# VH-VL binders against o43027r312to546, part 2

Target 1, 235 residues: o43027r312to546
Amino acid sequence: TNLCKFTFPTPECAPPSLLLPHIFAQCVHFLSLNALHVPGIFRISGSGPVIKAITEYFYSPPHFWLDETSEIFKRIGFPSYIDIAAVLKRYIMLLPGGLFTHKDILNLLVPLYVDSSRVKVPIDIRNEMAALCFSQIDSYVRFSILCSLLALLHQIATRTQELENGMENTKDSTLMKPEALGIIFGPLLLGNSSTDLSKSCPSGNVNDLMRFETEKARVEAKIVEGLIIHWPEVL

## First folded at step 1 (VH-VL; framework fv_teclistamab)

Design t4
Fold by ESMFold2-Fast, scan of step 1:
Structure t4 (fold): chain C 235 residues (1-235), chain A 124 residues (1-124), chain B 108 residues (1-108)
Amino acid sequence: as target 1 above (235 residues)
Amino acid sequence: QLQLQESGPGLVKPSETLSLTCTVSGGSISSSSYYWGWIRQPPGKGLEWIGSIYYSGSTYYNPSLKSRVTISVDTSKNQFSLKLSSVTAADTAVYYCARVSEYYDFWSGYSDYWGQGTLVTVSS
Amino acid sequence: SYVLTQPPSVSVAPGQTARITCGGNNIGSKSVHWYQQPPGQAPVVVVYDDSDRPSGIPERFSGSNSGNTATLTISRVEAGDEAVYYCQVWDSSSDHYVFGGGTKLTVL
């Protein structure tokens, strides 16, 4: 439970002062400076033993900011961008109750981010309503985690767009777009929320359950994709 | 159904390099969820982990064998291979290839699918 | 240099409960996996992550892990359970996938 004050490098992407668990701050800091252009970042799973070694390193005093010259990289290899991303992702997976404290948060976000073809919510209203949902987070630490994570994901997506705008054929690109990041982080951030989708689930067999879980994951991915794209305008 | 099959010479001369290939069928080796490993068992003895590889080429080796071991992956053939150099009679064993679950949940994995094993004898 | 210690053999009568131990320094902080190796066959995982069972493994197989000892428990033992049982952990300090020495379970 070591906490530290953290300032995200780009002011438009996060509040000016955050309060983060030290391990989370270390990962966000390192990745924001070194890993915005890494193919497959957060998608490639990394190595469990390396993830454990990095995690144990962050719990061992003294706590220094991680950089390319850090002694741990002489042991486990250099640079470990994929593994550091996996440490960050795993930290979020282990949070009790997740980052949103409202069980119905998914029901609040679905109409804002999932295109129903009937009603399109204006972006100004969407951003304002999303900000209201985030204001319901009961912990400044949880709020800080979410803000710094979305700031990082927004920066990665922006860098991907800049690099791909220079490419003649983007089919070979393994850089991470908002769509891909949404697939990874949608279930991770929203999976604990109740939903109207649950009420529409057919009963009684594996095929119905599989269709339900697939649709829920798609919806969660679309929400996080939208939050990544418009993050600077939400909060 | 996922299946793993070891192949390679059953007899290797002392000081030479032992070379084995594992062919994966019914599933893709290019999976972000799994490592692919080699485990051996000398006659009448226990299991000894040799090493594991991720489809990107990242490897982990048993420290006792690290100077002699190379594991490689060929995603186009859905195969991974073991080379063990400078063999002696002590390297006589049944060699297994296995799929190792992703290392999440307390950062440990287990081998959920094994090949049938292939006996390699080191003899002149 | 992390070492897992198993008894070399355990004998039980049919229908009784067999307990196979795996000793290691602070093993309770690690995830322990158990493999069954019938004579002449490849190993199969019977318990993973201390206490979880793969599909197809009977509920008679269970595991626990605390302090310095992990235990595989086989209730209502059957003749078909005769095998060598291995425990396994990952040791992050040595980057080693460590197996115990194996325990031969004899029924009758």
Scores: ipSAE 0.000, ipTM 0.412, lowest interface PAE 18.1, mean pLDDT 79

Design t5
Fold by ESMFold2-Fast, scan of step 1:
Structure t5 (fold): chain C 235 residues (1-235), chain A 123 residues (1-123), chain B 108 residues (1-108)
Amino acid sequence: as target 1 above (235 residues)
Amino acid sequence: QLQLQESGPGLVKPSETLSLTCTVSGGSISSSSYYWGWIRQPPGKGLEWIGSIYYSGSTYYNPSLKSRVTISVDTSKNQFSLKLSSVTAADTAVYYCAREEYYYGSGSYLDYWGQGTLVTVSS
Amino acid sequence: SYVLTQPPSVSVAPGQTARITCGGNNIGSYSVHWYQQPPGQAPVVVVYDDSDRPSGIPERFSGSNSGNTATLTISRVEAGDEAVYYCQVWDSSSDHVVFGGGTKLTVL
């Protein structure tokens, strides 16, 4: 995989001098500049052939930063933000071992972000504990992927809030809020982590297993939702 | 004994900034166990949390008021203050300051309250 | 935004038991606190962390919290218990202190 040094397009939104896989950098760069306002982004499935074409394009160097004049768009037509988002999402799904490498990451993050939390943690302590969790990521590439992803998701959520504040009826909005992004990315970012919750449900009853998986997904979604909302404080 | 006392103008004109101060006596505001908060109650209506501050200056604000609210703390005077900008008649309420207990097992609750001060927004 | 639902009023005879409910999605996973506001006075916490009482609050006040409903129970109700009662939680997902709408307890 080709790695490149990366500066997030809004520099204050991410640590400087990130190190990203080329395909991931291309997707984050393009979406951050062009696609913060797209309804259903990351939720709506893209076109399989288009996703494949974009993926293959990035494996055939050399390439410049993706924009409307890029050679790929002569083949597939006008840029599809949904398809590029799908390429980014697929890249994360295919990462061996996930992004958090600490086995008990859910146990560390639950008290900070889940709605079942019984305490109001002082902002300073919450941010220090979250930063400590990030420091436990033993790969600078994985750290860079996570930081650039959360920066992008935070920008999307912020843009959604700005646009919905101008709407007469937000009930019909399909713009992506932190809750929806958390549902999508919770299992992707945290699904490989072992917790007491994971160990508490024995396999043997289908209904118990389904309830366990539903609760695990809810917890993971709430953690990622919180990280998206509070991303500037974690920086 | 811990006491909290609100102070500030009882009348504020529309579009101006409402400014209140809470003076804490009988206890230190520089305590890691507590937040310090503002709650309001329009006449005949329920309680609405405005926001809370930790002695380090870290704040939480009610999302519906966040664009208009600033809470600050002055540890040397043992005081914390509320500023609410661009007021309208809807901001007419009794304003309370309160101590908010933080403890890992007990959750966040408002264990001591000031007596409240009525602020009327009128020309 | 997390929402707590209380009945607007509850009436009981003196000496009977009053039950005031506070409804919320999965409220049993939150710590619920209860405040008593007598007419013209500041609120006073009567129950905190679901079932604990502050020093000075009579044993007649108790709380419970499970599933989707928290309940404040006042046994052997006295005329002096007449007040508006508010439930409250801290919602960590929104960093918000959430109050219920209040329940007016009428004795008699």
Scores: ipSAE 0.000, ipTM 0.415, lowest interface PAE 17.4, mean pLDDT 82

Design t6
Fold by ESMFold2-Fast, scan of step 1:
Structure t6 (fold): chain C 235 residues (1-235), chain A 123 residues (1-123), chain B 108 residues (1-108)
Amino acid sequence: as target 1 above (235 residues)
Amino acid sequence: QLQLQESGPGLVKPSETLSLTCTVSGGSISSSSYYWGWIRQPPGKGLEWIGSIYYSGSTYYNPSLKSRVTISVDTSKNQFSLKLSSVTAADTAVYYCARDEWELLHYDYFDYWGQGTLVTVSS
Amino acid sequence: SYVLTQPPSVSVAPGQTARITCGGNNIGSKSVHWYQQPPGQAPVVVVYDDSDRPSGIPERFSGSNSGNTATLTISRVEAGDEAVYYCQVWDSSSDHVVFGGGTKLTVL
């Protein structure tokens, strides 16, 4: 896999030394600098042919970071930020084994971020326990992917809050909040750790399994929502 | 015999800072089992949580008040304090301090309350 | 912003059972606490963690919490039970303590 050393564009938002797949680094770098304010980012589907062209371009990566003068844009035109976000999202979908490999991580994160735990944990203890969960990730590359992704999602959520604080009515806003990002990324980041929850179904029948799968998705969404909101404090 | 006692001015002028102190006796504020909180009640209305503090200084604030509220703790005096800036008539209320029982991975609730102190915001 | 809904008042005759409800979206997944506030006095916790009682609270006070409704049940009601009753939860998604609007119990 083509790996590169990566510094997140706002250095205070991520650990100082990361190691990322080149395609992931290009997407995070580009979106962090250019696309924090895009309505429906990560939710709206991109153009299949454009996504494919960008993905293929990154198989033989250039020495320079992607920008509006890049050679690819002379061939396919300047793509929407939605397309680059879709490339990033699809990369995560294709990762074998997901990002959290420890079965215990989901159980440890639930009490910190989910109402079903019914627990009020002091912020400093919550942050240290979350940091401990991240230290259990068995791959520095997976750790780097997770840190850079959460840094990006936190920036998007922060920009959304800043812009919506200037709006008189936020009900029609399509800017991405932590809740919406959690719905999108919860299953992607935590879905592979949910086997134990599904198999713990009391009756094992179809209706109970569907109910537990719905609850599992809700829990995963809330965990990622919480990690996005509190990301700077977890570092 | 745990006792909590609110103290501070009963009258505050609009635009000024409301300052209250809660003195804890019969128990230690430096206990890992508890948060310490402020709750207010405007005349004839319901209870509204202002915020809570852990003895380490870690705080949780009501989002609607966060820009105006500071809660601090002084473990040497066994006290915690509330400052609410830029007050208006809407901040007129009885202010209660309370102990919030907490354990890691266990539930929390307000198990002991002070008697409350009325603060009127008026010129 | 999570919201708890209580009826503004409930009336009951002495010796009968009073039921005070607290409505909230998926409140059964949260821990509900109940406070009694007699006129002119500070609140006192009467039920915590859905159904547990503090030391000194009579067993005629009980609670339940399921689905979208939590209920405080007071059996064999006495005149001294007249008070405003508040439900309360911790909303961990927003790190917020939420109180219901209060229910005034009148013993006729």
Scores: ipSAE 0.000, ipTM 0.467, lowest interface PAE 12.3, mean pLDDT 82

Design t8
Fold by ESMFold2-Fast, scan of step 1:
Structure t8 (fold): chain C 235 residues (1-235), chain A 122 residues (1-122), chain B 108 residues (1-108)
Amino acid sequence: as target 1 above (235 residues)
Amino acid sequence: QLQLQESGPGLVKPSETLSLTCTVSGGSISSSSYYWGWIRQPPGKGLEWIGSIYYSGSTYYNPSLKSRVTISVDTSKNQFSLKLSSVTAADTAVYYCARDQYGDYLGWFDPWGQGTLVTVSS
Amino acid sequence: SYVLTQPPSVSVAPGQTARITCGGNNIGSKSVHWYQQPPGQAPVVVVYDDSDRPSGIPERFSGSNSGNTATLTISRVEAGDEAVYYCQVWDSSSDHYVFGGGTKLTVL
């Protein structure tokens, strides 16, 4: 099965003793150590042949963690940060059944992170409720994937904030903020769990359908944005 | 320098189990950098990978041989061994052990043992 | 299962360049390794990771890999280069090492 015991490089940002697929562990480890500052990370498309080469490298069981001296980089060039991020993203897209198995997860998370929600939850209760939602994940491997991913995304967002605080004008920055990461990962993490929103889709009107799709994506993005921002408090 | 040496019976009867051992010298088998593999070559034919083992006991086997193959490792003796069950004349081959470079990239074999001929006949 | 195709034989005169091909579907996305097996001897790696040479292997040996074909090139061929040459890859879809059928290099 290619599973390995994993410790996140900044231990305070993830639960101890995670269990990850080898390919996912390699991507998270490498990106956490090397790629927190990369403009457009996860947003920019990678190279198909390079992504294939990286994927094949990781499916062979290297016992060393990937670093700048690794043989794969002599062939494909270093740094391949965008392509390694694309491998990680593709792995999530191909997971059978996705990361959340509870059909009502979206409904539980909306009041916690979406400003337009009619129900408001105090910060202390919000963090505890989010932790309870994570405890509903049946698979320890899927739980570990989600925790390590959110830890990585939180690190990227934190590094972006640190770098942008030193800039005179942040208007043109392409570094990834929680808002941008939420737009990318919202549909990937929550898309299959939005069955209740699908029931409200209007019939026979193209404009209403487009509004529905846009609002669904916005809600999913806001939830993931909130999880990224407050991840250390959910732990 | 690292050297590998195959040993075991050169003759096995049909339906019995072929057993070979590879002794590693000049380096440790308990290395996180490498797997340790078995490759065979029937007389006048090409190379066929049998399987590879990590010092923890984790294995990869050729799908065509998987039901009959067991590879094991003994780190205290710096050895790894091959057992191939239910042999037939088709299993007659020179058997090589080799270090499997699974480390930092997709694997290749270096060094190889000298090889040992195993004949399956009555 | 994944298959590597090599020509059965290649003939070359001393001092000329021999080219041995290894065909495989999208082989350019894989790392290709080449082994030399002189008659009656164990194989020895001559090129690994498409184009790198182990210590002790002459610069006359080189490799390339793109698209559907990997190539081992032996320049200024010597009689001592006469051997069977095998290409090898790892097939990630089946967790399986695949060898080519071998190419016998004859130095005329």
Scores: ipSAE 0.000, ipTM 0.409, lowest interface PAE 17.8, mean pLDDT 80

Design t9
Fold by ESMFold2-Fast, scan of step 1:
Structure t9 (fold): chain C 235 residues (1-235), chain A 128 residues (1-128), chain B 108 residues (1-108)
Amino acid sequence: as target 1 above (235 residues)
Amino acid sequence: QLQLQESGPGLVKPSETLSLTCTVSGGSISSSSYYWGWIRQPPGKGLEWIGSIYYSGSTYYNPSLKSRVTISVDTSKNQFSLKLSSVTAADTAVYYCARESYYDFWSGYYEGDYFDYWGQGTLVTVSS
Amino acid sequence: SYVLTQPPSVSVAPGQTARITCGGNNIGSKSVHWYQQPPGQAPVVVVYDDSDRPSGIPERFSGSNSGNTATLTISRVEAGDEAVYYCQVWDSSSDHVVFGGGTKLTVL
C-alpha cells in the first residue's frame, strides 16, 4: 500500500495513470502546485530535523494530499518548500539500483544531449531514441518516478525562464535553470548506468580516476539538462 | 557541382511576411546526411542562424525568432523555403541558404554540424 | 543562451601568423567550425570539427580547441586572407546554431 495511482497536476505534462510511491507522489504534487518559483530549490540544504518530520508524517495515516492546511505545516511552518524538495531528492538517492536499468543507457543518451559527443541528431530521431530509452526501464514504478520528476523539473525551468524574462538584471538570480538542475539530478538519475565514455580509468592512478569521475558527472549533468529542456518533445 | 540559389522579393513592407525560397541543384535535398539552413546578416553586422530543416520536415529554429519563423521543404522541387512573419526594419539583412552537415546516428557517419555550401545571398530590405 | 566571444579585429603584416580566438564556456567539449567571409561575399568554411580542412583550403589554415578557447591560426598571411572570420558551434542544450560576433582580419 505504499504505491498510489498518480495524475500529474498538469495532466498534459506527463503520461496518464502513473504509479508512484506515496511519499514521492506527495512531494511532486505539492511542489508542482506551490514551489516552481523558489530560489535554490533542490540546491539549498534543508533542515535535517524538518526533513525527518516531513518523512515521518508521510508514513503516518491518513494519506491526504499535502496542501497549506495540512497538519504538518502547523508544526514546521508553511511553506517549507526547500525541505519538501529535500525529501524528494533523498527518496531518489535511496533508490536501489537507480532509475535506468539498461546497461548502455549512457551510450544511447550521449549522442542525443551531450555536446562532448560532437554530434547533432535530427529532432525526430532524438525524440524517438529518448522515448526508446524510457521504454527500456524495466519497472513501471521507476518509469513513473522518472516521468513525474522530469515533468516537475521542466515546470520549474519554464517558470524560472518566465520570471527572469521580467527581471531587469538576471545576474544575481538564484532561480533554478536546467543546467543547475542537471548538475543536481544527473548523478542521481544516471550514476547507476554502465559507463562507456571511451575513458580508461579504474586501472589508472588517482589523478586519472579523478578526471574520469569529473567528466562522467559532466556528461550525466548535460543529459539531464537536455531531458529537462526537451521533456515535452519526449512525451 | 552543388549550387544553392535564394529567390524572393528584395523589398517587404513592415508587418508583412518575408518569403524566400532556396533552390538546390547538383544534389538531392532528400539526403539523410544533411540539414538545410537559413542564415541572415544585417548590414554591417554578424551572422545570425534562423533555422534548419531535414528532408523529413523536422526543424530547428533560433529561439529568438521561433514565434515568427517557419521553414518548409518541398522534396519534389528540390527546394526549401523561409517565412518570417511580422517583419520590421530590424529584419533588413542579406539572407543566405546553406547546406548543413550532421552526424547520421544510425550509420555512425559523422561530418560535423557545419555549413559546407552557401547560396550567394539575397538582400531583403524592410521599408515602406 | 550560449555565447561565443571573438575579438572585433586582428591586424597582421604579410607573412606573419594571425591567431583568432573564440571564447565559450567549455568550448573544448564542442566541435568548432570557422568561416571566412570576404567583403561582399558569402561565407566559406575554412576549418571544421576543430582542426579539419575542406578540400581546397591551404594548410596555412589550422585550428585548435581546448578548455574555454578555440583558435583559428593562419600562417604566412596573404593579402587575400583579409576577411571577417566567424566561429560556430552547435549548442545541444538549446538546439541552437551559435555564431561568434566575427573578427575582422586586416593585412597591413
Scores: ipSAE 0.012, ipTM 0.491, lowest interface PAE 9.2, mean pLDDT 83

